# VHH binders against Growth hormone-regulated TBC protein 1 (Grtp1), part 5

Target 1, 359 residues: Growth hormone-regulated TBC protein 1 (Grtp1), of Mus musculus (Mouse) (q9d3n8)
Amino acid sequence: MDPAERAQAARARVPRIDPYGFERPEDFDYAAYEEFFSTYLVILTKRAIKWSKLLKGNGGVRKSVTVKRYVRKGIPLEHRARVWMAVSGAQARMDQSPGYYHRLLEGESSSSLDEAIRTDLNRTFPDNVMFRKTADPCLQKTLYNVLLAYGLHNPDVGYCQCCAQKPGSSAGLRSSLTGMNFIAGYLILITKNEEESFWLLDALVGRILPDYYSPAMLGLKTDQEVLAELVRMKLPAVAALMDGHGVLWTLLVSRWFICLFVDILPVETVLRIWDCLFNEGSKIIFRVALTLIKQHQEFILEASSIPDICDKFKQITKGDFVTECHAFMQKIFSEPGSLSMTTITRLRKSCRAALQAQS
Below, E stands for the ipSAE of ESMFold2; O stands for the ipSAE of OpenDDE; V2 stands for 0.75 times the mean of E and O plus 0.25 times the DockQ between their complexes.

## First folded at step 1 (VHH)

Design c8 (framework vhh_8cml_1; at its last look DockQ between E and O 0.07; V2 from the best seeds 0.00; counts 0 for: pae E 14.0 > 2, placed apart)
Fold by ESMFold2-Fast, scan of step 1:
Structure c8 (fold): chain B 359 residues (1-359), chain A 120 residues (1-120)
Amino acid sequence: as target 1 above (359 residues)
Amino acid sequence: EVQLVESGGGLVQPGGSLRLSCAASGLTFSSYDMGWFRQAPGQEREFVALISGSGSDTDYSDSAKGRFTISRDNAKNTVYLQMNSLKPEDTGVYFCARELGDYVWEYDYWGQGTQVTVSS
């Protein structure tokens, strides 16, 4: 078949709105996606059969070596909510706290918290048909409730509107860093359950990602420095390039961490990452980051300036490498090599101490 | 420090059996999940089998299920892979790896490997 005719046929077969409600961009490669998805559908079908067999005789989902392996190979969309709730500990927390979520929503909120959340609602997934003001039902109200409940649940964190503001920054080129709204939005799309989304948000913000969304964002800053040290250990040529130009890792990777790759990587790939993140914890973020950098090492090493490095880091999150999610997920467990929580914990301790000594 | 030493590989005809052993030293053996991996000529390294530190949970690749059995002896610091009904496709270097227990799911120590060849 002629390539132009193949592209036309693919555009007719691949919907404009994806299964999650996102409108595909104007420059979307329908032919490449159809080719990828035809292969991936075979994998999804095999995984659905295996998961159905696993779930049929087991009563409940619980962490085990079998579940870990199954999760790494992908959770079928229809089972994600159940499995995420179980392996994250969110289900246990929810079951131990009957009515808690609803009681939070009956409480009084501060005007500043309400304003912060409402400001973010209109900029959260404008390309998703379920989150626009004209949608019925409109998921903006669901998102508002989850974020409000979390702000009331954890006053020390509250709702984080992350504006990276400091003297000397290029104010006109800065963009607001947003994380909790995008994370909560994805949880709502996948669970289709407001209370489950709240408890999964609690698992991520309260336990898996320590201090990421507190006012000082010390945990987020610490983990960016941990990534820098891991790159120094595992990809020394890239580390030398970064050191040579005096580049700040926060300029390159803040959004990878704060948004957990939402709007950075394709939706299917983000969901596969989150499958592992809920089951195995924060080390998954470092595995993803190291795999992206390693795969594009030669490309990155061609950079001659800080703006060039920044542009290359925007490019490495796009293309076939990250779209072929099954192959990508296999590579995050092989390409970085050994990466233990013992090493991460040690690096977190030293990086946190260094950051606190500088401020 | 930590050392993993594989043994038991060899040449066997299709339908034959082999028992691989991995002797571990320098670690609290029962605290660590242990796995077997293989690498065939011209192929990527792939998962074969995994056993929890307690020995109560096991997992297998689709190609290994029903033919291979992983077991361990914590008193002897040894993990085993019993391979039955071997096929030419099972040919490769077999590696033992340590995965840290609980939710520290890392393979941070690997053995040198043992060659398994299935041919006539």
Scores: ipSAE 0.011, ipTM 0.429, lowest interface PAE 9.2, mean pLDDT 83
Fold by OpenDDE, look of step 2:
Structure c8 (fold): chain B 359 residues (1-359), chain A 120 residues (1-120)
Amino acid sequence: as target 1 above (359 residues)
Amino acid sequence: EVQLVESGGGLVQPGGSLRLSCAASGLTFSSYDMGWFRQAPGQEREFVALISGSGSDTDYSDSAKGRFTISRDNAKNTVYLQMNSLKPEDTGVYFCARELGDYVWEYDYWGQGTQVTVSS
């Protein structure tokens, strides 16, 4: 078959709207996707069998060596919410706090919080049919509730500080909120449950990623610097390039971190990342970032200017490497090499101190 | 330097039992998960069993499940594989490895292996 014929045939077979409600872009390679998915479907089938057996035998999902292995190989969609809830501790917190979520929603919210959330709603997944105002059910309503509840739950996040009338923190708040709405959106898509989405958001923002979304975003800034140090250690040529041009890592990877790769990487790839993120914690973010950079090291090293570097970092988040999610996930556990929590913790401490000294 | 030395392999009849040992040195043994792998002639190395650093958590391949038991003695820096109800299909070189992750490439230290032959 002529490549053009194959492409046309694939386009006819593959829906324009993906299983998560997103409209595929105009330049979407349907043929490549079909090829990928044909292989991936075999993997998913095998994984489904394994997970089914695991979940039938045990009254609950607990962190274990087995679960770690299975999570790294992917959680089937039908079990993903359940497993996320279990391994993140969100289920336990929910169970310990009956009616808490609803009580939050019954509370009085500030006009500033309401406005901030509503602003973000309009920006959240315009290409997703389920988030349209005309959708039934309309996930915007769900998203509103989840974000509202979380803003009330955790006043240290940027949503609540908008309520605390300090005029100068508006810019940082906007960036923080922009990431959280996307994260919450994906949670809603996967759980199809408003309360579960809230508790998973709590797990991510409140425990796995501490102070990422604080007004000062100190945790986020810290981890960006940690990545810089990791790159210096593991990819010295790239580090030299960055240093030589005086490039701030925040320009390159801030959205990766704030959005947890939502709208940066393909949906399935992000979900695979999140599988591991909920189970293993924030080190997964560094593995993903390092893998992207390492895989494209030669390409990045060809950069001759800051704009060129920025462009290349955008490009490395696209293409077959990131679309083939199973292979990609194998790479994140191999390419970066050893990445101990001890090292990360040490680097966080030092980088945070350095940032505070500069402020 | 981390060293892993397997022992306990040999010739056994179908239905027989063997106990493999892997002595580790040059590492804080209890801090690492340890795994057993095997490689049959002409085949790829395959996962057999894994045990957590504390010994409280274990995992097995489908072929090993119910027949093999992985254990460890942290005081002796040794991991064991008790193999019962051995089958000819279990024939191969068995390797001990230190685990740093789930995938085979995340195992960074390997022993030289011990030969297990199940034959009538």
Scores: ipSAE 0.148, ipTM 0.624, lowest interface PAE 2.5, mean pLDDT 91
Fold by ESMFold2, look of step 2:
Structure c8 (fold): chain B 359 residues (1-359), chain A 120 residues (1-120)
Amino acid sequence: as target 1 above (359 residues)
Amino acid sequence: EVQLVESGGGLVQPGGSLRLSCAASGLTFSSYDMGWFRQAPGQEREFVALISGSGSDTDYSDSAKGRFTISRDNAKNTVYLQMNSLKPEDTGVYFCARELGDYVWEYDYWGQGTQVTVSS
């Protein structure tokens, strides 16, 4: 078949709105997506069968080596919320806290928290039909409630929903550096449940990634430096390039960490990463980052300036390597090599100390 | 082509210790995650411990955690299982295996097993 005819036929068959409510961009390659999905559907079908058998043998999902291996190979959409709730500890927290989420919504918020949330609502997923004010139901209210409840639940984090000037931004005005609105938005799209989204957000922000979203963001800054050290250990040529140009890692990777790859990688790939993140914790972020860098290190090494390095880091988050999510996820567990929590903890301690000495 | 040979089993009293070894040949040892499994008569093999190819990551069953330690020596192509505070329910044949990677709980090479018996 003629490429132009194939593209037109795919555009007619593939919906303009994706399964999560996002409008596809004008330059979306419908034919490439259809080819990817036809292959991925076979994988999803096999996963659904295997998960169905696993779930028949259990009263509930618990963390185990078996569940870890199943999660790494993909959670079917129909089970995703249930499995996330179970493996993250969010289900246990919710069960121990009857009525707590709703009591938070009855509480009084500060004017600064309310204003920060309302500003972020207008920026969250303008290309998603479920977040438009004309939608029924409109997810903006759901998002407002989840963010409000979380800000009241964890006041130190709630005050971090401020904006900062971005380098080269045409807006010039505030933008959210926390990324929590994007994270909560994805949770709502997947769970379709306000309270579950709140407890999953608590699992991420309060336990898996502590101190990422406080005003100083010391945990976030520390982990960006930990990535720098891991690159020095595992990809020394890339580290030499960065050192030679004096590049700050926060310039390259800040959104990767603070938004957990939302709007950086394709939705399907982000969800697969989050499957593992809820089960295995923060080391998954480093595996993803190292895999992106290692896969493209020859391309990165071609850079001749700081702007060129920045552009290459934007480009490595696009294309077939990240769109083909099943193969990508296999790579994150092979390409980085060994990566222990002992090593990460040691690096966190030294990097945190160095950052504090600079203040 | 690939061969895994377990050793170190035996009879031990409750509360005792054993160290199991698994010698590997015919494979690129450091490239593969390795596991220990056990099987009581009439039961399915059950997971005991797993160690990554580099040795930096380990995982244990609930019954093994805190009592057993998996380790490896990639220079000697050997995986170890140090078993402390042994209980009668730890009795069984212990197998070493290589993880398949693309299959859930599938291992493509198994040893012959070594018997561990915990009794007076």
Scores: ipSAE 0.000, ipTM 0.226, lowest interface PAE 14.0, mean pLDDT 83
ESMFold2 (binder alone), look of step 2: mean pLDDT 80; pTM 0.802

Design c9 (framework vhh_8cml_1)
Fold by ESMFold2-Fast, scan of step 1:
Structure c9 (fold): chain B 359 residues (1-359), chain A 122 residues (1-122)
Amino acid sequence: as target 1 above (359 residues)
Amino acid sequence: EVQLVESGGGLVQPGGSLRLSCAASGFTFSRYAMGWFRQAPGQEREFVALISGSGGRTDYSDSAKGRFTISRDNAKNTVYLQMNSLKPEDTGVYFCAASRYTIYGLSSADYWGQGTQVTVSS
């Protein structure tokens, strides 16, 4: 190193990088994070011991009452890939389809799909050192492969039609990959395995989430309306505030659903949510959303305008409540009260019908 | 008429190295993904490594990562497996496989070699 370059490097602040490879903003409170993490390590150590004993038994991980209880209390990072693959059904599908993922990658792709993915790559985790072109291994290349394979596996999620300008006409094709790139990126960071990330993405997009990434995004729109109805039932004061100002729930919570809380909640909290999501399905999303809104109900009710409501909804996804992931996860199972898939299925049918009647 | 012929197996001590070769004939080699599988006595054949037709993509089993390197020479119709830091659990018959597409499972292979014995002992 020359002396001028060394002197310049000495003046520059070295960016701090978290355990997942993300460079955080200059004002990020690393002291508070380190304090949180030191406390959380005690919990992680206790869980790792219990999970090692559970996994030492004959055979692999299977859904059970015991596994459900263990998953709700957190899966150790080193076991996440194995447990997620097992409880989501992804492992079974991968085992039934030998060579399928790599055959997709050896095949031809359309130029429009390639362009859409490359555009998404440049917008996916630019603040993560593993997703930069100079990284070795370069996770951007891994992410490209997973998204390409998924677009070829499920063409509907790789393409959507823009709104028609006139009845009976179409505006053309556009990628609906926005959102899936963040999900696939997190899967790659955790599994460190390209093919497993593909099959876990298939479990989420193809089975757990109903029509979230199809061209119409009807399932995504439906679930936002289901949340609105659950808030009307369980948190009527908040519902009255939203109705009073004419606020659309899509304006507030769309990224909570489409990105499965990626870049909305802290990484540790997102991973704990996904532990339960892979095991128990989409009802977990509603439990998280209701817990966030309920915990901050008094704060939200102070809002006096639509922009104020929007700002408050951005604030409720930050701070100690969501950073203390272990306590937060306990609260998603207690604070919203009863919430069954029977109720969600019924609400999905009525909300979908209402949306279709408005078109 | 299609043939895959493995060679380079043998007996080595733990920590030793071996280079396996698989000579292919009867098909357009550069259009086929090539893989290595192994089988210990009384066990199922398991995936070890693969390489795409162009050589631009490789993949390895967890047990092979960092120790084994797969490569190919399309001019010689040959695929290689360089095995370093060999362990007793690497003992088995090593099979060469060819597929028009990539190979992870037994059912995805179009052609199989007869195998070459690798023994890691003493």
Scores: ipSAE 0.000, ipTM 0.099, lowest interface PAE 19.4, mean pLDDT 81

Design d1 (framework vhh_7aqx_2)
Fold by ESMFold2-Fast, scan of step 1:
Structure d1 (fold): chain B 359 residues (1-359), chain A 122 residues (1-122)
Amino acid sequence: as target 1 above (359 residues)
Amino acid sequence: QVQLQESGGGLVQAGGSLRLSCTTSGFTFSDYAFSWFRQAPGEEREFVGAISWSGGSTDYADSVKGRFTISRDNAKNTFYLQMNSLKTEDTAVYYCAAEDYYSGYDWEYDYWGQGTQVTVSS
């Protein structure tokens, strides 16, 4: 046997942990991933010189057209936490509220809030070595603290029945925190700072995502209907297919919205989306969704039943298109065409009114 | 087809003023952010100023800050660079740019105008 072939077989059999602490499955092509990640880091490292000059100038980062261009092209890993804090407004909010996070953790908690968080901890990244009970340091405690503080900070985020489910899975009752655990987990992995993760979670849940995690989840439901209308406007053949089969968009895309693509898209792609989301707001979610649907339009149009549509929507979030994050991010700004906040605001008003008329 | 067209360049005396215009076509103007760049003889192209898609934020190179103002008119699909207190060092070809097409292969790709000459005499 060729020594190179033996070395390759040995590498294929050794469990690997990615840079974010996730253990990859045994059937995962880790060699292809390592090649991708090496290329990814080289591109971001070349950008690091430009970012270092930008960050050294005039006492930090603020929202600007220059920052928007730089963010769209990718934030270097070492600067991500600092840039997210600055462009989201989280840094300003934290600076205005000294000791607030720690006072929240000293406050009284309800047993129901504690139970919901502990249930979500057991379901949050069991494949990540840093979120296991045996980890040292164990990020489960950090995640518990961030979610507890947020539950106490925002009394509008409570316990509600959540029927979000994947096609073919049994329906289950879930707390309103089910999406927040995945979001908070990613924030902790990137910032490596408990208080910063709390303030970034506040930026997402309190400002960027309108009413997504309130008991009625009205904002989340509204934005799914806004996506349906955008598909009707921009991809009418897909809209006709959905209408013809009587498919509810919530069945297809609820996880895209509630988890901000966590566990739906590759980690690197999610982080690139969040770079833009923190800087440009919720408009980015619609750009990602429209790009996924448009790129796979012909494939989707082959569907002949509701289960077939659901299976195709599971497939479009996988593969090379979404793994090659640099090309993917370029496409979310070109492929959907024009997408204004004026249009989104108008559609949000009409969709919200329609949903409220049904209740 | 995306097109950017500069106008308003010319010869001006030091201490004077000029207003450059960039008229665009082929995309929805209100969805795009815009920038001005310049290139002096024998120098690399440098950033001058930028304006966000909403018009709510602007950014300038240190060398022009306080003297130049960027603005946009969505109704006319046009954006501007108001240049005050001009110096001989401001002599360059000025380019307008729309900054919303990024390639994973070519991160430096942008939509550009053909350029307009600004000459500042002493």
Scores: ipSAE 0.000, ipTM 0.244, lowest interface PAE 12.9, mean pLDDT 81

Design d10 (framework vhh_7aqx_2)
Fold by ESMFold2-Fast, scan of step 1:
Structure d10 (fold): chain B 359 residues (1-359), chain A 122 residues (1-122)
Amino acid sequence: as target 1 above (359 residues)
Amino acid sequence: QVQLQESGGGLVQAGGSLRLSCTTSGFTFSSYYFSWFRQAPGEEREFVGAISSSGDYTDYADSVKGRFTISRDNAKNTFYLQMNSLKTEDTAVYYCAAHKYLGYSPWEFDYWGQGTQVTVSS
């Protein structure tokens, strides 16, 4: 065998691990991924000096027009955790509650909560080397601690009285932690700090995502209906197709909302979305969803059945459009047009009332 | 073990050209992306330009765009900054840097050269 060919074959046998610890399968185009990631780092490097100047100071970073502009253009990897903590309000809550996280872990826990978390742990990121049982340090233990602490911190979320609502889940029955395990896992990967991950999870679940993980999941259901209304306003041809086939938006987009695009979009793209989500709030989820649908509008409109619509919605979260995260993030702020929290709040009120009347 | 060494700095007249080189050792050159920074007296370090590991993507500070070109030569473990149409405000110590975010740690530190002085006289 040629030495170059032999070296390439040997390289192909070695597990390829991305910067976040995810092992990619042998058929994954890792060369294209490395090229993409190198390009992305060049973009972040240009921003790094501006971010270093912004982060210089005893008070840290505060929400401002400048911070909003900087976050939308990309946060350097090394500053992401610090910025997320600051702009989400998590740092302030952590500073106001010294020792609280550790006291939660010392407390008496429910055996049912423990068992629910451990069941989810075995299904959380099996393709990530840091979450494998053989890892040292094992992030699976860190994930267990964060989820246990959150269940004790917010008992209304800690137990799922509605885990059996949709029997079509892969496990049949799921805990109220469904989705939270993936979210907490990503937080741990980025922060490398157990307590910071807990406070960021509190920012998302307790403040940014209203009632997403409560027993009724009324907030999650409401936001899916809000998306349907936004599609009706901004993409009426798509809305007409959906209405014509009687398809439920829950069937298409529930994982987009409950997991905040984890395992739906590429890691880099999810992290760029979360950069803006922590800074600007839940309207970012709707901007992402509308951009995906609008970009693929003609493709979606070719659908002739509910299964065809479902297959097309699975396809629109793949490909170059979503892997080129910098360009994608620019488009979420231009392509959907105007979208304010005032509009979202109004739609949430009407959709929530309609859902409660139907129950 | 890891070393970055700049060369090609010096004194040049406004409107002139200089080519800076950064020779590297102690790591797999082709796996890194590279950048140039500069620091004028009394100022903070400023980004100048960068090149991806493939060489297919480059980016520049607005102040040098169209005048400076970054390139790399994987066979020589060296990358370059071609500086044309130099201005007096380009006077600074120029630093080369190597960057790599691999594995499960996003916190790996950058490698930096010691700097090379560029002085542009009027």
Scores: ipSAE 0.000, ipTM 0.397, lowest interface PAE 12.8, mean pLDDT 82

Design d2 (framework vhh_7aqx_2)
Fold by ESMFold2-Fast, scan of step 1:
Structure d2 (fold): chain B 359 residues (1-359), chain A 123 residues (1-123)
Amino acid sequence: as target 1 above (359 residues)
Amino acid sequence: QVQLQESGGGLVQAGGSLRLSCTTSGRTFSSYAFSWFRQAPGEEREFVGAISGSGDSTDYADSVKGRFTISRDNAKNTFYLQMNSLKTEDTAVYYCAADLYYESSGYYPFDYWGQGTQVTVSS
């Protein structure tokens, strides 16, 4: 069949709007996606059967070697909310604090926090049919509530217009809130529950991620430098290229960290990453980043300038490698090699100290 | 569509007891949190108490702790507020509320609110 005819046939069979409400882009390769999804559907069917047996037999979900293996192979969409709530500890926190989320929303709010959230609502998923102002149900209201509650719950992350900070702090606060809106948006799409989304956001921002969204974004900046050190250890040729051109890792990978790959990688791949992130913690972020860089090492090494490096880093998050999420997830556990929390903790300590010395 | 309907309000003497009920219709009852709020004339709506989806956890405003008890009956799709040792300052319109994610009806921050039931405590 003519490639154009195959593309037209695929477009007739693949919905214009994905299962999460996102409109597929104008340049979307329907034929490539259909080919991928027909193979992936077999995997999804097998996973659904295994998870149904696990969840029916055990009454509840708890961390175990079996659950870890199952999570790494993918959680079916219909079970994600339940499993994420259980393995992150969010369910326990929610059950220990009845009415807390609702009390936060009935409390006094800062006009600065309200303004910052409302500004970001209009920039959050304009390509998603459920986040449009005219949508019914309109998830913008739900997103507003979750972000408002979180700002009131964690004042260290909340926007403070009157707090004097060093130059760049205001930009950091707005960037943090922008990252949180994408994270909260994905949580509400998957959980379909406003309070569960709040407690999962608390699990990510308050426990799993080390100080990513505070005004200085010190933890986020630290983890980008940790990635640079891991690249020096594991991919020294790439590190030499970066150092040779004087390129800042922040220019290449900030959105990978602040948005937890939302709008960087395909939705299915992001959800598979988050399955593991909620169960195994922040080392998953480094495994994903190292796998992307390693897979495209030769391509990256062809770069001759900072703009060329930046362009290549935008390309490595696209295409078949990241779309074939099952194979990609297998590679994040094999390709980077050994990666322990002991190593990450040591690197975080040294990178944080170096960043504070630069201030 | 889910609807919440309060009942059991009325006039009671200080030191007396009253039980409010909130009955839901339409959706599965057992997975969602339920709350009671009250609003006295000229004042803002105040949180009174909450019960978790599992029913294992409850929370109360400091002003009502030890006097009020929230409970739920999943078989009847109903939850309750047992009000003991009532004081004149407990006089208010009492509202029940439910957190039901995709049904954006009622007042922020809750998706569903009842119409309210008047409780008047005389001295």
Scores: ipSAE 0.000, ipTM 0.112, lowest interface PAE 19.6, mean pLDDT 81

Design d3 (framework vhh_7aqx_2)
Fold by ESMFold2-Fast, scan of step 1:
Structure d3 (fold): chain B 359 residues (1-359), chain A 121 residues (1-121)
Amino acid sequence: as target 1 above (359 residues)
Amino acid sequence: QVQLQESGGGLVQAGGSLRLSCTTSGFTFDEYAFSWFRQAPGEEREFVGAISSSGGYTDYADSVKGRFTISRDNAKNTFYLQMNSLKTEDTAVYYCAAGRSLYYSETYDYWGQGTQVTVSS
């Protein structure tokens, strides 16, 4: 078939709105997506059968070698909420605090927090039919509730008027919320449960990600420097290129970290990453980043300037390599080689100390 | 329409100071990271300094650390490069650049036309 006719046939078979509610752009490659999804659907079907047996046989979900193996190969969409809640510890914390989420929402909010959240709502997934103001049910209200509750629950991410005037503080209530709105939005899309989304957000922001959303964003800055050290250790040619041009890692990878790859990688790939992130913790972020950089090493090394490096880093997140999520996920565990939490913890201490001495 | 316009370049003696400004229009200024680059004749474009969208992070090339300071004024849609203790090797055309904000995988989407800085011995 003619490629143009094949694209039109694919467009007739593939819905304009994806399973997560996102409207496909006008330049979307329907033929390539149909080819990918037909193959991936076979994998999803096989995983669904195995997970159904696992969930019935075990009477519930808990961390184990078997669950780790299964999670790395993908959690079926219909089981993600339950598995994420269980392996992250969110279910246990929710069970320990009956009615807590609802009590947070019954209190009066600050005008500053309310305004900051409402501003972010208009910028959160305008291409998703469920987040449009005219949607029924409208997930913007659900997102507002989750973000409001989290701002009240965790004072480290809430507005601090004194921090705006304090020397050396990055006073960004908006900067703290900008990543969280995308994360919370994805959680709502997958769980379809407001309270579960709150507790999963707490697992990510309060436990898995170390100090990413505080006003100083010290944890985010630290982890970007940890990635720089890992690249120096594992991909020395790339490190030499970056050092030679004086490139800021923050210009390349900040959104990879702060939004956990939301709107950077395809939805299916992000969800596969989060499957492992909830189960194995923050080392998964570094595995993803190293795999992207390593796969495109030769392409990156062709760069002759910082703008060229930035453009190449933008391109490496959009190709077939990241769309074929099953193969990609296998590679994050093989291609970077050994990566232990001991190494990450050591590098975090070193990089944090260096950043604090500078600031 | 998106525009970045440099100003403040010129001729200065070694040891002197200059302040470059980059005035922007056509995009939401506070959502973008900003950088300065320079290019001497026959050489590649070299990084000089950068400031994040939040203003909380700055970085500089080793050759200018301690001498140059980048800053931004969101109210004026303008960002600056304060250049102190200028050396003859700082002679170049200086370009301002804007990339997406820190939270949007900052890239250099927009560039100015450049402004000449000449440092005499």
Scores: ipSAE 0.000, ipTM 0.116, lowest interface PAE 20.3, mean pLDDT 82

